# Designs tried in a protein design chat: miniprotein binders against Cell death abnormality protein 12 (ced-12). Part 17

Target 1, 147 residues: Cell death abnormality protein 12 (ced-12), of Caenorhabditis briggsae (a8xez1r348to494)
Amino acid sequence: SEIQKVLDIDSANENSEEDVEIWRTKLAEHRCGRLATVAMVLFGEKSPQDLRMLISENTMRIEGGKWQLIPMWMRCCDITAELFGLLPGRDELDRLISIIFSTDSPFPAVFSCIVHLFHRTWREMQAKGGEMDKVASFVLEQLRHVL
Key: E = the ipSAE of ESMFold2; O = the ipSAE of OpenDDE; V2 = 0.75 times the mean of E and O plus 0.25 times the DockQ between their complexes.

## First folded at step 16 (miniprotein)

Design j6 (from k4 with E23K E32A R47M K54R; at its last look DockQ between E and O 0.62; V2 from the best seeds 0.00; counts 0 for: pae O 9.4 > 1.5)
Fold by OpenDDE base, look of step 16:
Structure j6 (fold): chain B 147 residues (1-147), chain A 91 residues (1-91)
Amino acid sequence: as target 1 above (147 residues)
Amino acid sequence: SPELKELRYEIFELELEIFKLMKEAAKLGDPAELFEEIYRLYYELWMLYEELERAEKNGDPEEVIQELKDRLNELRSKIEQLKERLEELKS
């Protein structure tokens, strides 16, 4: 499944088994459903160099000042969904999931942009572990300001 | 430096404009070619930002700053062109 693929992407990191299972559940219950997991998988598969860069920079930060990949990705999906005005809905999500499998789909591209923006914002804010929501909210607010 | 900080701010503002373009393009039914161009501009702007950060780390040579400004202006121009194209597609 896409969920397992996402977890596999992050498997190289030293995460507790408990966290992994929590993320598994949250991924399954994410409001964007497979749209979220597909976007994450596509990011990992189609932009491996970008992912490596982000992880590398994040790894160089002091302990406590690092984001966690999967939680970050989930929030980036949320921001992306907000930009597209997406509401939880089976029919609409199914349609969008169909579209996202296209290499030209805008959703994964926007998602990718948001991931980079989140990473930069995290650094600029000198964010610490536990401030995931704060950073996400800030990113979203900045986007809303201009949209 | 204050000058580089200003450039960083300008880059950020342009990034937000690009995001707006992405959103609007998406509303038009996923015009792949247009969106691809927009996304390419984002990458160019991203790379510009990375170079700016390197410049800050290495010092503020005037030549580098001017280059960054020139490139930023070019990107701004391209963004405006895309805005116009997008408006045409909405008509």
Scores: ipSAE 0.006, ipTM 0.237, lowest interface PAE 9.4, mean pLDDT 77
Fold by ESMFold2, look of step 16:
Structure j6 (fold): chain B 147 residues (1-147), chain A 91 residues (1-91)
Amino acid sequence: as target 1 above (147 residues)
Amino acid sequence: SPELKELRYEIFELELEIFKLMKEAAKLGDPAELFEEIYRLYYELWMLYEELERAEKNGDPEEVIQELKDRLNELRSKIEQLKERLEELKS
């Protein structure tokens, strides 16, 4: 499945089989779950060197200062959805899902940029593993200035 | 360094402009080549930010800082060109 491709990337970071099932469940329950899954797969397929670079840099951070891939991507999907004004339970979500299968659609491209911004913000804030939501809020606040 | 701090702020301002361009371009639909160019410019700004961080850590000479400034000005010009293209697509 497409979710398995994302989990295979995360498994390269030495996740246990039990951790993989936990993350699969969290991804399926995410408010933009289908959109998030497609965006994650497209990022890994379109820019595997970028993904590998981000993971490598994260792995080199001190213990406790690393983000986990799936939670970080879930927050980046939330931020991307916010930029496009889509909300869970809105008609726009179904329309945007159909668009992301188009070549160079707006959601995957914006998602990729937000992943890079999130990573840099995490690094600059010297964030710790429990601060995922704090970093996400800061990134979203920065982006609201252009809305 | 106050000079490097100002350059980081300028790069961040341009990154925000690019997110605005992506949002506006999404309203038009079907501009696939436009999104590719916008993404490339964002990635170049992101890499320039990384080079600026390295220059600060290494204490690089003013010649390196001037190169970064020149590249930033080139990217700013490209972003202005994209703004013009976006306005043309709206009409």
Scores: ipSAE 0.387, ipTM 0.771, lowest interface PAE 2.5, mean pLDDT 72
ESMFold2 (binder alone), look of step 16: mean pLDDT 80; pTM 0.772

## First folded at step 18 (miniprotein)

Design g1 (from j5 with E50R; at its last look DockQ between E and O 0.02; V2 from the best seeds 0.00; counts 0 for: pae O 7.5 > 1.5, off the site)
Fold by ESMFold2, look of step 18:
Structure g1 (fold): chain B 147 residues (1-147), chain A 91 residues (1-91)
Amino acid sequence: as target 1 above (147 residues)
Amino acid sequence: SPELKELRYEIFELELEIFKLMKEAAKLGDPEELFEEIYRLYFELWRLYRELYRAEKNGDPEEVIQELKDRLNELRSKIEQLKERLEELKS
């Protein structure tokens, strides 16, 4: 059910170049995909204005200079998991979801901050659509220098 | 603008400080419920960055830029206070 909520949010991102079914499959099969899905749903529920603003700013960028929503927050979830030392294995992450997405858990809050940092970094680097991994690596390296 | 580039760098450094503080508060089990307060400061910094970016784009007058600098100094002070509060809780 979280996958469908994310796909509904992505469809509201006006226009996606990719088939919705491709993203549904990628989310379902990615090892961190369910963790990213839950994090995104919580971000949209806790801060709908922030999510709307990020999507609006990205939509107003020139063609070729936009990030794609689902890949972007999947990378942000990977970065957040790395910062908390979560060992990546789908079964282990699924067991931890209730623990790390409690109301008082820091994971959703840090995830939302990393999404904003990613969005800012993309702008500062003047990144292109094919540079998702480059931006993600830069963000993670910056965080490692201060953590 | 060299001045505005320096302000964007200051905001970035403070954002990184916030990540450190959030992780420290979580590691301590969030005594005194500081995590939400720290989290809110991140978004105050992010909003300030956006206003600075807009002011640079529009060529806003020095008075507007000075107001943004004053707000940045206030946020830096709040972050330092949180660092001190967290350090006291470690002792």
Scores: ipSAE 0.398, ipTM 0.773, lowest interface PAE 2.6, mean pLDDT 76
Fold by OpenDDE base, look of step 18:
Structure g1 (fold): chain B 147 residues (1-147), chain A 91 residues (1-91)
Amino acid sequence: as target 1 above (147 residues)
Amino acid sequence: SPELKELRYEIFELELEIFKLMKEAAKLGDPEELFEEIYRLYFELWRLYRELYRAEKNGDPEEVIQELKDRLNELRSKIEQLKERLEELKS
């Protein structure tokens, strides 16, 4: 399944069995369903170097200052979905569509951008593990201004 | 062209509908059962996006525009059918 593939991508990390099962459930119940998991899988398969870079950089952070991959990915999917639904006007829609049309798969492409932006924002904010929602909110807000 | 631009927005609206379908399917607790059909629609929609994009860039003839319109209508129909199926599953 796509969910298992996502979990396998993160299997290199020493996550607790409890967390893994929680993530399994949350992935299965995600608002975007397999669209989310497909985006995650595609990110890992088509951009393995990027993923390794992100994980590497995250790993170098102090304990407590790291994001968790799957929770981060799920939030990025939420942001992606929200962006599609929260466009204030036609002009913003034009900008988004332009980005979408430049790729073969719009949701995974936007998702990928959001992942990178989230990672960058996490660093810039010097975020801690408990600030996942804070970072996500900030990312979304910034995107609302751009799009 | 204004016509192609309008089609682009219509396609986008259908994409939002597909996202809603995905959300509703997830609520049923078995997203995998319906997802394949929903995702097929998503890919069909995206093919329309790509073709529309090409039409805008290359200035495709009116014949292509009409084809896109026809396919869009068919996709809309499929989405509506899927909505109905989802409602049946909810009941």
Scores: ipSAE 0.019, ipTM 0.258, lowest interface PAE 7.5, mean pLDDT 77
ESMFold2 (binder alone), look of step 18: mean pLDDT 75; pTM 0.684

Design g2 (from j5 with A26S F43Y E50M; at its last look DockQ between E and O 0.06; V2 from the best seeds 0.00; counts 0 for: pae O 10.1 > 1.5, placed apart)
Fold by ESMFold2, look of step 18:
Order: C-alpha cells, then structure tokens, then sequence
Structure g2 (fold): chain B 147 residues (1-147), chain A 91 residues (1-91)
C-alpha cells in the first residue's frame, strides 16, 4: 500500500508505533490524503538521496527547530495542489490521481521543489515545531505572487 | 554579513524564477526531460543556499565564498539557457 510505504520511510526517523498509527489515520482522513501519499512515495523512490539529505539536515537542528516529516509533506502537497487548482472533493481527487500519475506530469517535480523550498523557508524564519502552518502560508503566498 | 545576505536573496530570487519556468513549461505538453532538468537546477540552488549558510556560520575564508559565487554564476547561466530553450519551444 502507498500509505505503508510512507510510514516505512517515516519509521526510519525513529517514530514510535503509536505515532505511526496516528499518522496513518491522518493521511487517510485528509482531503488530499491519497494524492499526498502517492507524491511522498514518488519523492522517496525518485530522489532517495535528496530525502536523506533533508532528513539529515533536519535531525541536526536544535531542539524545537525540527519539522516532522509527514506533517511537512502534507503541507507541501496541499501547497502544490493549490497551485494546480486541484482542491476538489476527496472522491473526485481519487479519480484524478490515476490520470496525474499515468503520464509524466509536472506535479511530482513541483512537489519535490516545494519540499526543498519549505525546508529553506523553515530555516530562514527560524521556525519552531508549532509553526508549521505559518511557514506553509508564507511559502504559498510567495509562490502565488510569482505565479 | 551584508554581502552574504545579498547572495542568499539572489538564490531565493532564482528559486522563485524556477517556479515561473515550471509554470511556463507546463503549457508545452509533457516534456519529461525538461522537468527533470528544471528540478535538478532547483536542487542545485537549494544546495548552494545550504552551503552559503554554513559558510557564513563558520566564517569561511574568501576563497570558499568566491567558489560559491562562481557556482551561483554558473547556475544563473544555466537558468538563462533554459529560458531561451523554453521560448524557442513556444514558437
């Protein structure tokens, strides 16, 4: 399952079994949950060294200055979907996933770039763990101004 | 330092320009090779930003800073070549 592949990647980040079940539930319930899961799996499969560098950089930050991987990826997916105008209902989105990923679309590449932009912005803002939404809003606003 | 802060802003401006290029490229169909190249350029800008940040923190010598500036100029040139390529494809 796509969800299990994401959880396997996140387990490498020293998460507990209880945390894994919480994130499984959050991924399944999120409006863009399946789209986010597929995008995360693709990022880990196509860019494993990039993912390792992001995780390594994050784990070396001081206490309180780290982002959590799955929530960060979910925000990045929301930002990417917003830029593509892909915020329909969950049912319509499930149908679109097969279309989006049956051809080489720009969505996965844009998602990957947004993940790196999010991390850079997190650092520039000296953000803390409770500021995920603040950073996400800033990233989206910057991109909306340019696009 | 003011010089290093300016370089970080230059990198940020190029990062945003890459997103503009992604938007323009999305209108040209499905050129998989083009999107891979765009991502690779963005990844290199992100790495350059991180290297510049660490160089500032460590107080690295002018030689290191100059190498980062040279790499930034190379990336800027590659982005300009990509812009030209995209305009050619629109025609």
Amino acid sequence: as target 1 above (147 residues)
Amino acid sequence: SPELKELRYEIFELELEIFKLMKEASKLGDPEELFEEIYRLYYELWRLYMELYRAEKNGDPEEVIQELKDRLNELRSKIEQLKERLEELKS
Scores: ipSAE 0.356, ipTM 0.750, lowest interface PAE 2.9, mean pLDDT 75
Fold by OpenDDE base, look of step 18:
Structure g2 (fold): chain B 147 residues (1-147), chain A 91 residues (1-91)
Amino acid sequence: as target 1 above (147 residues)
Amino acid sequence: SPELKELRYEIFELELEIFKLMKEASKLGDPEELFEEIYRLYYELWRLYMELYRAEKNGDPEEVIQELKDRLNELRSKIEQLKERLEELKS
């Protein structure tokens, strides 16, 4: 399954069995459904070098200052979904739509953008473990400012 | 400010373009240093955005607008150069 593929991508990390099962459940119940897991799988399979770079940089952070991949991905999917919902009514909507939907996979493409933004925002905020929601909220807010 | 709004949007647009470059480079396997160059541009663009954010937070965004626009134009130029290099790699 796609969920298993997502879990396998992060299998190199020493995650507890409990966390893995929690993530499995959350992935299965994610509001974006298969769209979320597909975006994650595509990110891992179609952009492996990107993922490797992100993981490498994250690994170099001090203990307690690292994000966890799957929780981060789930939040990025949420931001992506929210972004799509926020698009209508914006002055730059037509232009943005043109950019986003010029890609073969709009949601995965935007998801990929959000992942990178999240990662960089995490760094800029000097975020620590447990601040996933804080960083996600900040990313979303910044996107709202841009749009 | 309409000018600030436009600047923010342009930053976002370039972010999307950089991400497309990343995707394309990844597909090609990028046997060279193109991928790292793309990331450098990504970092520069983020720095630019963060500077704008900080200026806005401090209440003096107008002070940095021209500088940021100039830097943004430079980044746009670099992105175009990378696009050309990627096309050459595809052929």
Scores: ipSAE 0.000, ipTM 0.235, lowest interface PAE 10.1, mean pLDDT 76
ESMFold2 (binder alone), look of step 18: mean pLDDT 80; pTM 0.770

Design g3 (from j5 with K5R F43Y E50Q K57R; at its last look DockQ between E and O 0.57; V2 from the best seeds 0.00; counts 0 for: pae O 9.5 > 1.5)
Fold by OpenDDE base, look of step 18:
Structure g3 (fold): chain B 147 residues (1-147), chain A 91 residues (1-91)
Amino acid sequence: as target 1 above (147 residues)
Amino acid sequence: SPELRELRYEIFELELEIFKLMKEAAKLGDPEELFEEIYRLYYELWRLYQELYRAERNGDPEEVIQELKDRLNELRSKIEQLKERLEELKS
């Protein structure tokens, strides 16, 4: 499954089994559904070098100052969804699904950008573990400001 | 360094502009050709960021920083061109 592919991408990191199962559940229950997992998989497959760079830089940070990949990805998907107007009750999921399954679709591209932006923002804010929501909110706010 | 921080800020601003382009393009029905160009700009910007990161780590000379600035300016120009094209498509 795509969820498993996402988990496999992060398998190189020493994550607890508990966290992995939590992430599995959250991925499956993500409001974007398959849109989220597809975007993540595409990021890993189409931008492996970028991903490696991000992970490498993150790895070099001090303990407590690192993001976790899957939680970060999920939040980036949330941000992406917000930008596309994918809000609960808006019934735009079908449209977005059609878009994401097309070649060079915008959702994965935007998601990719958000991932990089999140990563940079994390660094610039000198964020610590547990501040995922704070960083995500800041990223989203900055994007809303300019969009 | 202050110079590198400034460059990072500029890159960030351009990233936001690219995101805006992506969103606007999406509203127009996802023209593949347009997104291809947007993707290209994004990846070019990413490459700049990567090089900036290396420069920051390695303490590269001012010449490298200037090159990055020049490339960034070129990207800014391309972004503006895309903005104009998007406006035309909206009309």
Scores: ipSAE 0.007, ipTM 0.223, lowest interface PAE 9.5, mean pLDDT 76
Fold by ESMFold2, look of step 18:
Order: C-alpha cells, then structure tokens, then sequence
Structure g3 (fold): chain B 147 residues (1-147), chain A 91 residues (1-91)
C-alpha cells in the first residue's frame, strides 16, 4: 500500500518481487518498523523530488558504491528516534505514530534532514556496499553531543 | 581543494548545531514557532553544501566560490541569532 509506493519509486533500480518481499519482511521485523514505514511514506509524499534525486544519484554510482534504500532509511529512522529519545517497543510506537505524524510534528522533518545527512556522509566517506552500519555509526558518533 | 574541503566541514559543523537547535525547540514545545525557521536553515545549509560540492568538482571560478562563502557567513549569523532566541526562551 503506502510503503509499496515508495518501493515502486526505488524499483526503477530493477528490484524483483522477491527483493521487495525481503525488504518488507525486514521492515516489519525491525524494532521501529512501523515508525520507519510512516516516516518513509511521508518523505516520499512531501518530498518526491528529493526522493527521486537521491535514488537517481545513487543509481549513477558504480557498483560497490551504492546504498540500498530501505536499509538506509531504517538506519536513518533509528538515528532520528534516538535523537528524540523515543521508546523502543512497537506497542508504544503504534500509539505515538498518530501524534508524531500529526500536523506540525517535528519527527518527519528531522527524519528528512537525517536522510540528507546520511547521504552526505556516505558520499564524503566514499562508502561501499556493505558499509551501511559503519556509515550509520559514524553519523551517530557525530551527533552524540546532541543525543 | 583544501579550502573547499575545509568549507564543506564548516557547513557540516553548522548542520550539527542545527540538529541541537531542532531538538531544543522540540523539547520546549516550540513556543515561538522557531522550529520551522531552524528547519529552513538546515535546508539552506544543505543547498550550500551541494553547490560547494559541485563547484569543487567542476573547478568553478573564484568569484562563484566567494559568493558561496558570503552565503555561508550569512547563515552562520542567522544560526547565532536563533541560538540567542532559544537561550532567552529557557529563562
């Protein structure tokens, strides 16, 4: 449904039905999975030009230098949640999602900024595939005085 | 270019300050609607970073680089003004 719209934009990278199911499963099992899903959908709805730009730039990278969209966004959501001190349980997050994504909520805006920071960090580090967690750790380290 | 690389790092440091300001404004409940101003400054820094990155790769002339430096100094001033406003709200 809503997450499928975001995956459809990314599927311009020739994702198979099997790959989409793998990512859907990983997202559903992630501690902040429902929060991440809503944040991703809102990013794609509010900033479709930014989403297309990020995917287009990544597609033009050589193999070995690309990030994968869903894992990257999951890490960005983790970073954003840590910045706000959000509770880790899914039951509590389901209750908070409507509040967090109400009009004037800061979470989606901060999430989109974290996505851009992650993208920049990946670029500056010249990161390679398989280094997703390493880049995320560096972003968290740089933000530690804010957290 | 060492100069352009240094400027890109200065922008990154200011972005970190912006994340701190966004968190503080959110914690206060954003009493003067400052969060949107802070958020817009982050996107101005992001755009400036993108222009510097492209200018470095394209070898743009010094006049373009100087314009970007001037914009960075303007953004630094705006960030300092927001810091002062947030500190006043904590009183």
Amino acid sequence: as target 1 above (147 residues)
Amino acid sequence: SPELRELRYEIFELELEIFKLMKEAAKLGDPEELFEEIYRLYYELWRLYQELYRAERNGDPEEVIQELKDRLNELRSKIEQLKERLEELKS
Scores: ipSAE 0.394, ipTM 0.757, lowest interface PAE 2.4, mean pLDDT 73
ESMFold2 (binder alone), look of step 18: mean pLDDT 81; pTM 0.781

Design g4 (from j5 with Y9Q F43Y E50M Y53W; at its last look DockQ between E and O 0.04; V2 from the best seeds 0.00; counts 0 for: pae O 10.3 > 1.5, placed apart)
Fold by OpenDDE base, look of step 18:
Structure g4 (fold): chain B 147 residues (1-147), chain A 91 residues (1-91)
Amino acid sequence: as target 1 above (147 residues)
Amino acid sequence: SPELKELRQEIFELELEIFKLMKEAAKLGDPEELFEEIYRLYYELWRLYMELWRAEKNGDPEEVIQELKDRLNELRSKIEQLKERLEELKS
């Protein structure tokens, strides 16, 4: 399954069995459904170098200052979904349309962009593991103003 | 590319400075005008980063480097101005 593929992508990390099962459930129940898992899988498959870079950089951070991949991805999907539901101004809409239609798969493309933004923002904010929602909210706010 | 690496590093450094400004402004009670200007700079810097990101994805980042550097320099100047304004507010 796509959910299992997502879990497998993160299998290299020392995650507890409990966390993995929680993530499995949350992925299955995610409001974006299969769209979320597809985006995650596509990110891993089509952008493996990017993913490796992100993971590597995250790994270099001090303990407690690292994001967890799957929770991060889930939030990025939420942000993506929110953006698709937003009706920006005309100029911003044109820009968004340009981004969306630049690829054959709009949601994954935007998702990929947001993942990078999330990671960067996390780093810049020197975020801690418990600040996932804070970072996500900040990213979303940024996108609301820019896209 | 060493040049690209340097550009990304400069962007990162400016981003950190902007975040610092945001924090400092927040300590001062979030003066609306100043805070908005800081956010504006962040948005501009973010846009700059995204343009670079897209150019890299398209495989032609070298074509936009000079433009982005120019824009970055402008942003740096604006950031310095805001720093000065913040210091004035602290006094």
Scores: ipSAE 0.000, ipTM 0.230, lowest interface PAE 10.3, mean pLDDT 77
Fold by ESMFold2, look of step 18:
Structure g4 (fold): chain B 147 residues (1-147), chain A 91 residues (1-91)
Amino acid sequence: as target 1 above (147 residues)
Amino acid sequence: SPELKELRQEIFELELEIFKLMKEAAKLGDPEELFEEIYRLYYELWRLYMELWRAEKNGDPEEVIQELKDRLNELRSKIEQLKERLEELKS
């Protein structure tokens, strides 16, 4: 399954089995969960060394100053979808995924860059684990002002 | 360090410029290769940001900071060249 591919990438994290199962169900229930899952899998398949570098850098942060991978990626996917004008929760979104992730679509590359922008913004804001929505809002607002 | 924080802010502004370039390339139906080049510049700029952050954390000497500044100037030049190439495609 595509969720299993995301969990295989996440295996390098120190997540409990219960935590992983909770995030898997939240991905399945999120209105953009299918889009987020595909984007996450493609990121890990195309750029596994970049993913490992991000995780390694996050692991080196102090306790309480770390983001959780799956929640962060879900927010980055929401930001990317917003920039492409994709409405979360539309039934048509599942049918559009093959078009969005074609070899010519810029969505996966933009998603990857937004993941890195999120990480830098997290560092600059000295964010803590409960501040994910705050960081995501800041990133989206910055991108709206320049796009 | 106020100087290093300003350099990190300049990197952020260049990152936003790259998102503008990605948008413009997508609007033109750009070949995958040009979009790939824009994408790679973003990663190089992000890696430079991380090196600058580490240098500030460790209090690295001025020679290291100057090397990072030189790399930033090189990346800024590459971004400007890519902007010119993209503008030519609009014609």
Scores: ipSAE 0.422, ipTM 0.774, lowest interface PAE 2.4, mean pLDDT 74
ESMFold2 (binder alone), look of step 18: mean pLDDT 78; pTM 0.741

Design g5 (from j5 with K5R E32S F43Y E50K R54M; at its last look DockQ between E and O 0.02; V2 from the best seeds 0.00; counts 0 for: pae O 7.7 > 1.5, off the site)
Fold by ESMFold2, look of step 18:
Structure g5 (fold): chain B 147 residues (1-147), chain A 91 residues (1-91)
Amino acid sequence: as target 1 above (147 residues)
Amino acid sequence: SPELRELRYEIFELELEIFKLMKEAAKLGDPSELFEEIYRLYYELWRLYKELYMAEKNGDPEEVIQELKDRLNELRSKIEQLKERLEELKS
C-alpha cells in the first residue's frame, strides 16, 4: 500500500518501531486520505536526489534541531491542503473531486515545493524537534500573503 | 554582505509569486502543462538559493555573485512570461 511505501522510505532514517506504529495510524487517518500518501510516495520516487539531500542536511544538524520525516511530511500535506481550500469545516467536495479526477493532479507538485520551503524555514528559524507545529504555522502565514 | 542579503529577499519575493501562480493555475480546467513550467522554475529558484547560501558562507568572489544575479534575472523574466500566459488563459 502507499502507507507501507511511505514507511519503507522513512526506515532509511533508522526510526524506532514504536514511532513506525504511531505514524502508520496517523497516515491512515490523515484528512486528505490517500491524496497525502500518494504525494509523499511521488516525492520520494520523482525527486530521490532532493529527498536524499534534505535528509543529509537534516542529519548534520545538532541533536535537538532535527525534524522527523513523516511528521514533517504530514504537516506539509496539511499546508498544501489549505492552499487548495481543503478545509475540514468547509464543504469543499467539488474542489476535492476536481483534484482527484484530474489526470495530472497539481497536489503532489505543490506538496513537493512546500517540503522544500518547510525545510528552509526550519533551518532559518533554528527550530527544535518540539517545534514542528510552530514552523508549519509560520510557513502557512507566509503563504497567506499571496492569497 | 548587504548585496547577498538583497538577493535573498528577491528570491523570497519570487517564491511568493510562484505560489500565487500555482494557486491561480489550479483554477484552470487543465493546468498540467503550466504546472510543469512553474515546477521547473521553482526548482531552479530553489537551487539558486542554495548556491547563494554557499557563496555567502565561502566568501565567494563578486564574479560568482554576478553569475547568480544573471540567473535570477533570467528566472524573473520567465516568471513574468508565465504571468502573461496565465492572464491569457483566464480570458
Scores: ipSAE 0.068, ipTM 0.515, lowest interface PAE 5.7, mean pLDDT 74
Fold by OpenDDE base, look of step 18:
Structure g5 (fold): chain B 147 residues (1-147), chain A 91 residues (1-91)
Amino acid sequence: as target 1 above (147 residues)
Amino acid sequence: SPELRELRYEIFELELEIFKLMKEAAKLGDPSELFEEIYRLYYELWRLYKELYMAEKNGDPEEVIQELKDRLNELRSKIEQLKERLEELKS
């Protein structure tokens, strides 16, 4: 399943079995369902170098300043979903269309961009491990201002 | 052209509708056969837009616009059918 594939992507990290099972459940119950897991899998498969880079940089952070991949991905999916739910005015629609529809697949592509933005924002904010929601919220707000 | 712009807007709106259906279908469980069908429509719509996009880049969008409109209407019909099925599954 896509869920297992997602878990396998992160299997190299020292995650507790408890966390893995929690993530499994959360992935299965995610509001985007397979759309989320497909996006995650595609990110890992189509952007392996990007993923490696992100993980590498995150790994170099102090322990308290690291994000966890799957929780981060789930939040990025949430952000993506919210963006897709936003219907801009006609003046902004062309721009949004250009951004979303210039890629191979809208949701996975936007998801990928948001993952990078999340990672960058995490760094810029000097975020700590417990600030996942804060960073996610900030990313979403940034996107709302840009779009 | 205004016609092309309108078509793009319709595609965008349909994209959002499909996305909403995906979210609703996801609530039925993962995996879901209904979700798979919706997901296929999602990519069909995406391919439709890509074709329009390429036609615009190539400078001949007017030649494909009617075909794309017809396909879009077909997708819209399929979406409505899936909406009905989704409601049935919820009941």
Scores: ipSAE 0.020, ipTM 0.267, lowest interface PAE 7.7, mean pLDDT 77
ESMFold2 (binder alone), look of step 18: mean pLDDT 81; pTM 0.779

Design g6 (from j5 with F12L A26S E50M R54L; at its last look DockQ between E and O 0.02; V2 from the best seeds 0.00; counts 0 for: pae O 4.5 > 1.5, other shape alone 2.542 > 2.5, SAP 72.3 > 70, off the site)
Fold by OpenDDE base, look of step 18:
Parts: sequence; structure tokens; C-alpha cells
Structure g6 (fold): chain B 147 residues (1-147), chain A 91 residues (1-91)
Amino acid sequence: as target 1 above (147 residues)
Amino acid sequence: SPELKELRYEILELELEIFKLMKEASKLGDPEELFEEIYRLYFELWRLYMELYLAEKNGDPEEVIQELKDRLNELRSKIEQLKERLEELKS
């Protein structure tokens, strides 16, 4: 299943069994269902170099200042979904539109962009563990300003 | 315009319905068939939304409203069909 594939992608990290099972459940119950997991899998498969880069950079952060991959991905999926509800109004949206129409899979494409934006925002905010929602909210807010 | 606002609302409504279908399909453990169909509907809706945006940006949304409404109606019909199929799978 796509869920298992997602979990396998993150298997290299030292995650507790409890966390893994929580993530499994949350992935299965995610708002977008398999759309979310497909986007995650595609990110890992189509952009492995990007994923490696993100993970590497995250790994170099001090303890307590790292994001967790699957929780981050789930929130990025949420943000991606929310973009559909955002009111367009700025020229910057042209780039997003270009991305959407450049691929046969708009959601994964946008998801990929959001993942990078989340990672960047996490760094810029010097976010710590437990601030996942805060960063996600900020990312979404940034997008609202741009879109 | 009121029509444009209504169209936007309808798009949002269908989006939520599609997400719900995706979630339900996932719960059922649908291997590929229904999910792929739902996935396609999502992309169609997404593109429709973006086309509306482009039309608005170009200052000519009124010219595309009827076309987009027709497409939305078609999507709505497909969504209902998928809902029925999902219900059948639950039984």
C-alpha cells in the first residue's frame, strides 16, 4: 500500500514503533486519503535527490530542532488541499498555475512545492520540535498573502 | 458577479465532496480502481478552478461561466456515481 511505502521511506529514521503506528493511522484517515499518500510516495520516487537534501539538512540541526518527515508531509498535504480554497488575486499565482498545468498530477506537484516551502520556513523560523502546527500555519498564511 | 460567486462556491463544495470520497475510498482499502477515478475527478476540478482564475485575471470570466458550470455539472454527476459505487462496496 501507499501508506506502507510512505512509512518505508521514513524507516531509516529512529522512530518509535508507537509513532509509526500513529502515523499509519493518521495517514489512513487523512482528509485527502490516498491522494496524500500518493503525493508523498511520488515525492520520494520522483524527487529522491530533493528528499535526501531535505533530510540531510534537517538531520544536521540540533536535537529538538528537527521536523519529523511524515507529520510534516501530512501537514503539507493539508496546506496543498487548502490552496484550492484560496482566493486568487496576485500575479504570483501565475507561477503556481504554471506548475499545476505543467504536470498531469497537479496535487503532487503543488505538494512538492509546499514541502520545500515548509522546510525553508522551518529553518527561517528556527522552529523547534512541537512547533509543527505553527510552521504549517505560517506557511499557509504566506501562501494566502501571495495568492 | 453573483454568478461568479456562486460558481466559486460550487467548486469548493465539489472539492470537499471529492476529498470525502478519497477518504472513504481509503478506508475501504480500494486498491486502484475507484481511487484512480476519484483522483481524475480531483484533477479535472482543480484545472477548472485554475481556468476560472485565469479567466478572472484576464477580465473575461463571464465568457467562461456557462462552460465551467456545464463541466461542474458533469463532475457532480460523476461524483454521485462514485458515491453510489462506494456505498455498494460498503454493503
Scores: ipSAE 0.020, ipTM 0.371, lowest interface PAE 4.5, mean pLDDT 79
Fold by ESMFold2, look of step 18:
Structure g6 (fold): chain B 147 residues (1-147), chain A 91 residues (1-91)
Amino acid sequence: as target 1 above (147 residues)
Amino acid sequence: SPELKELRYEILELELEIFKLMKEASKLGDPEELFEEIYRLYFELWRLYMELYLAEKNGDPEEVIQELKDRLNELRSKIEQLKERLEELKS
């Protein structure tokens, strides 16, 4: 399934089995989790070199200063959806996904740009592993005038 | 340093402007080639930011910083030309 493809990508980061189970649960339960899962799979298929570069740089960060891939991508998907004015309810998500990812939609391209903005913002803030929501809020504030 | 901090903010402002252009271009829905050009300009800016960040961390000489400034000026000019093209397509 799409979730397993994302977990396979994440397993290359040598995360613990406990972390993998946590992320599997979060992807399945999050209101935008399937949208995030599809966007993540597409990112890995269309931009594998960019993904490799992001993971490589993050792996070199000091202990405690690394983001975790799946939570980071989930927040980036939320930010991208907000930029497009998409605030889907949990039950509407499958229809939205079929429309967005069955066409030449700009959503995946903007998602990849948001991932890079998030990555840069994390570095600028010298964020720690527990500060995912803080960084996401700052990225949204930077984009306030675009929204 | 204060100069390098200003350059990083200038690049960020241009990146945010690119997000505005992406949003506006998506409303047109037709010029896939224009959207792709806007998308690639974002990554040119992002790579310039990374080169500037690394140059600061490594203590690279001012000659390297000046080259990065020259690239930034060229990218700014490309973004202004792209804005004009986008306005022409809107009618």
Scores: ipSAE 0.347, ipTM 0.737, lowest interface PAE 2.8, mean pLDDT 75
ESMFold2 (binder alone), look of step 18: mean pLDDT 77; pTM 0.712

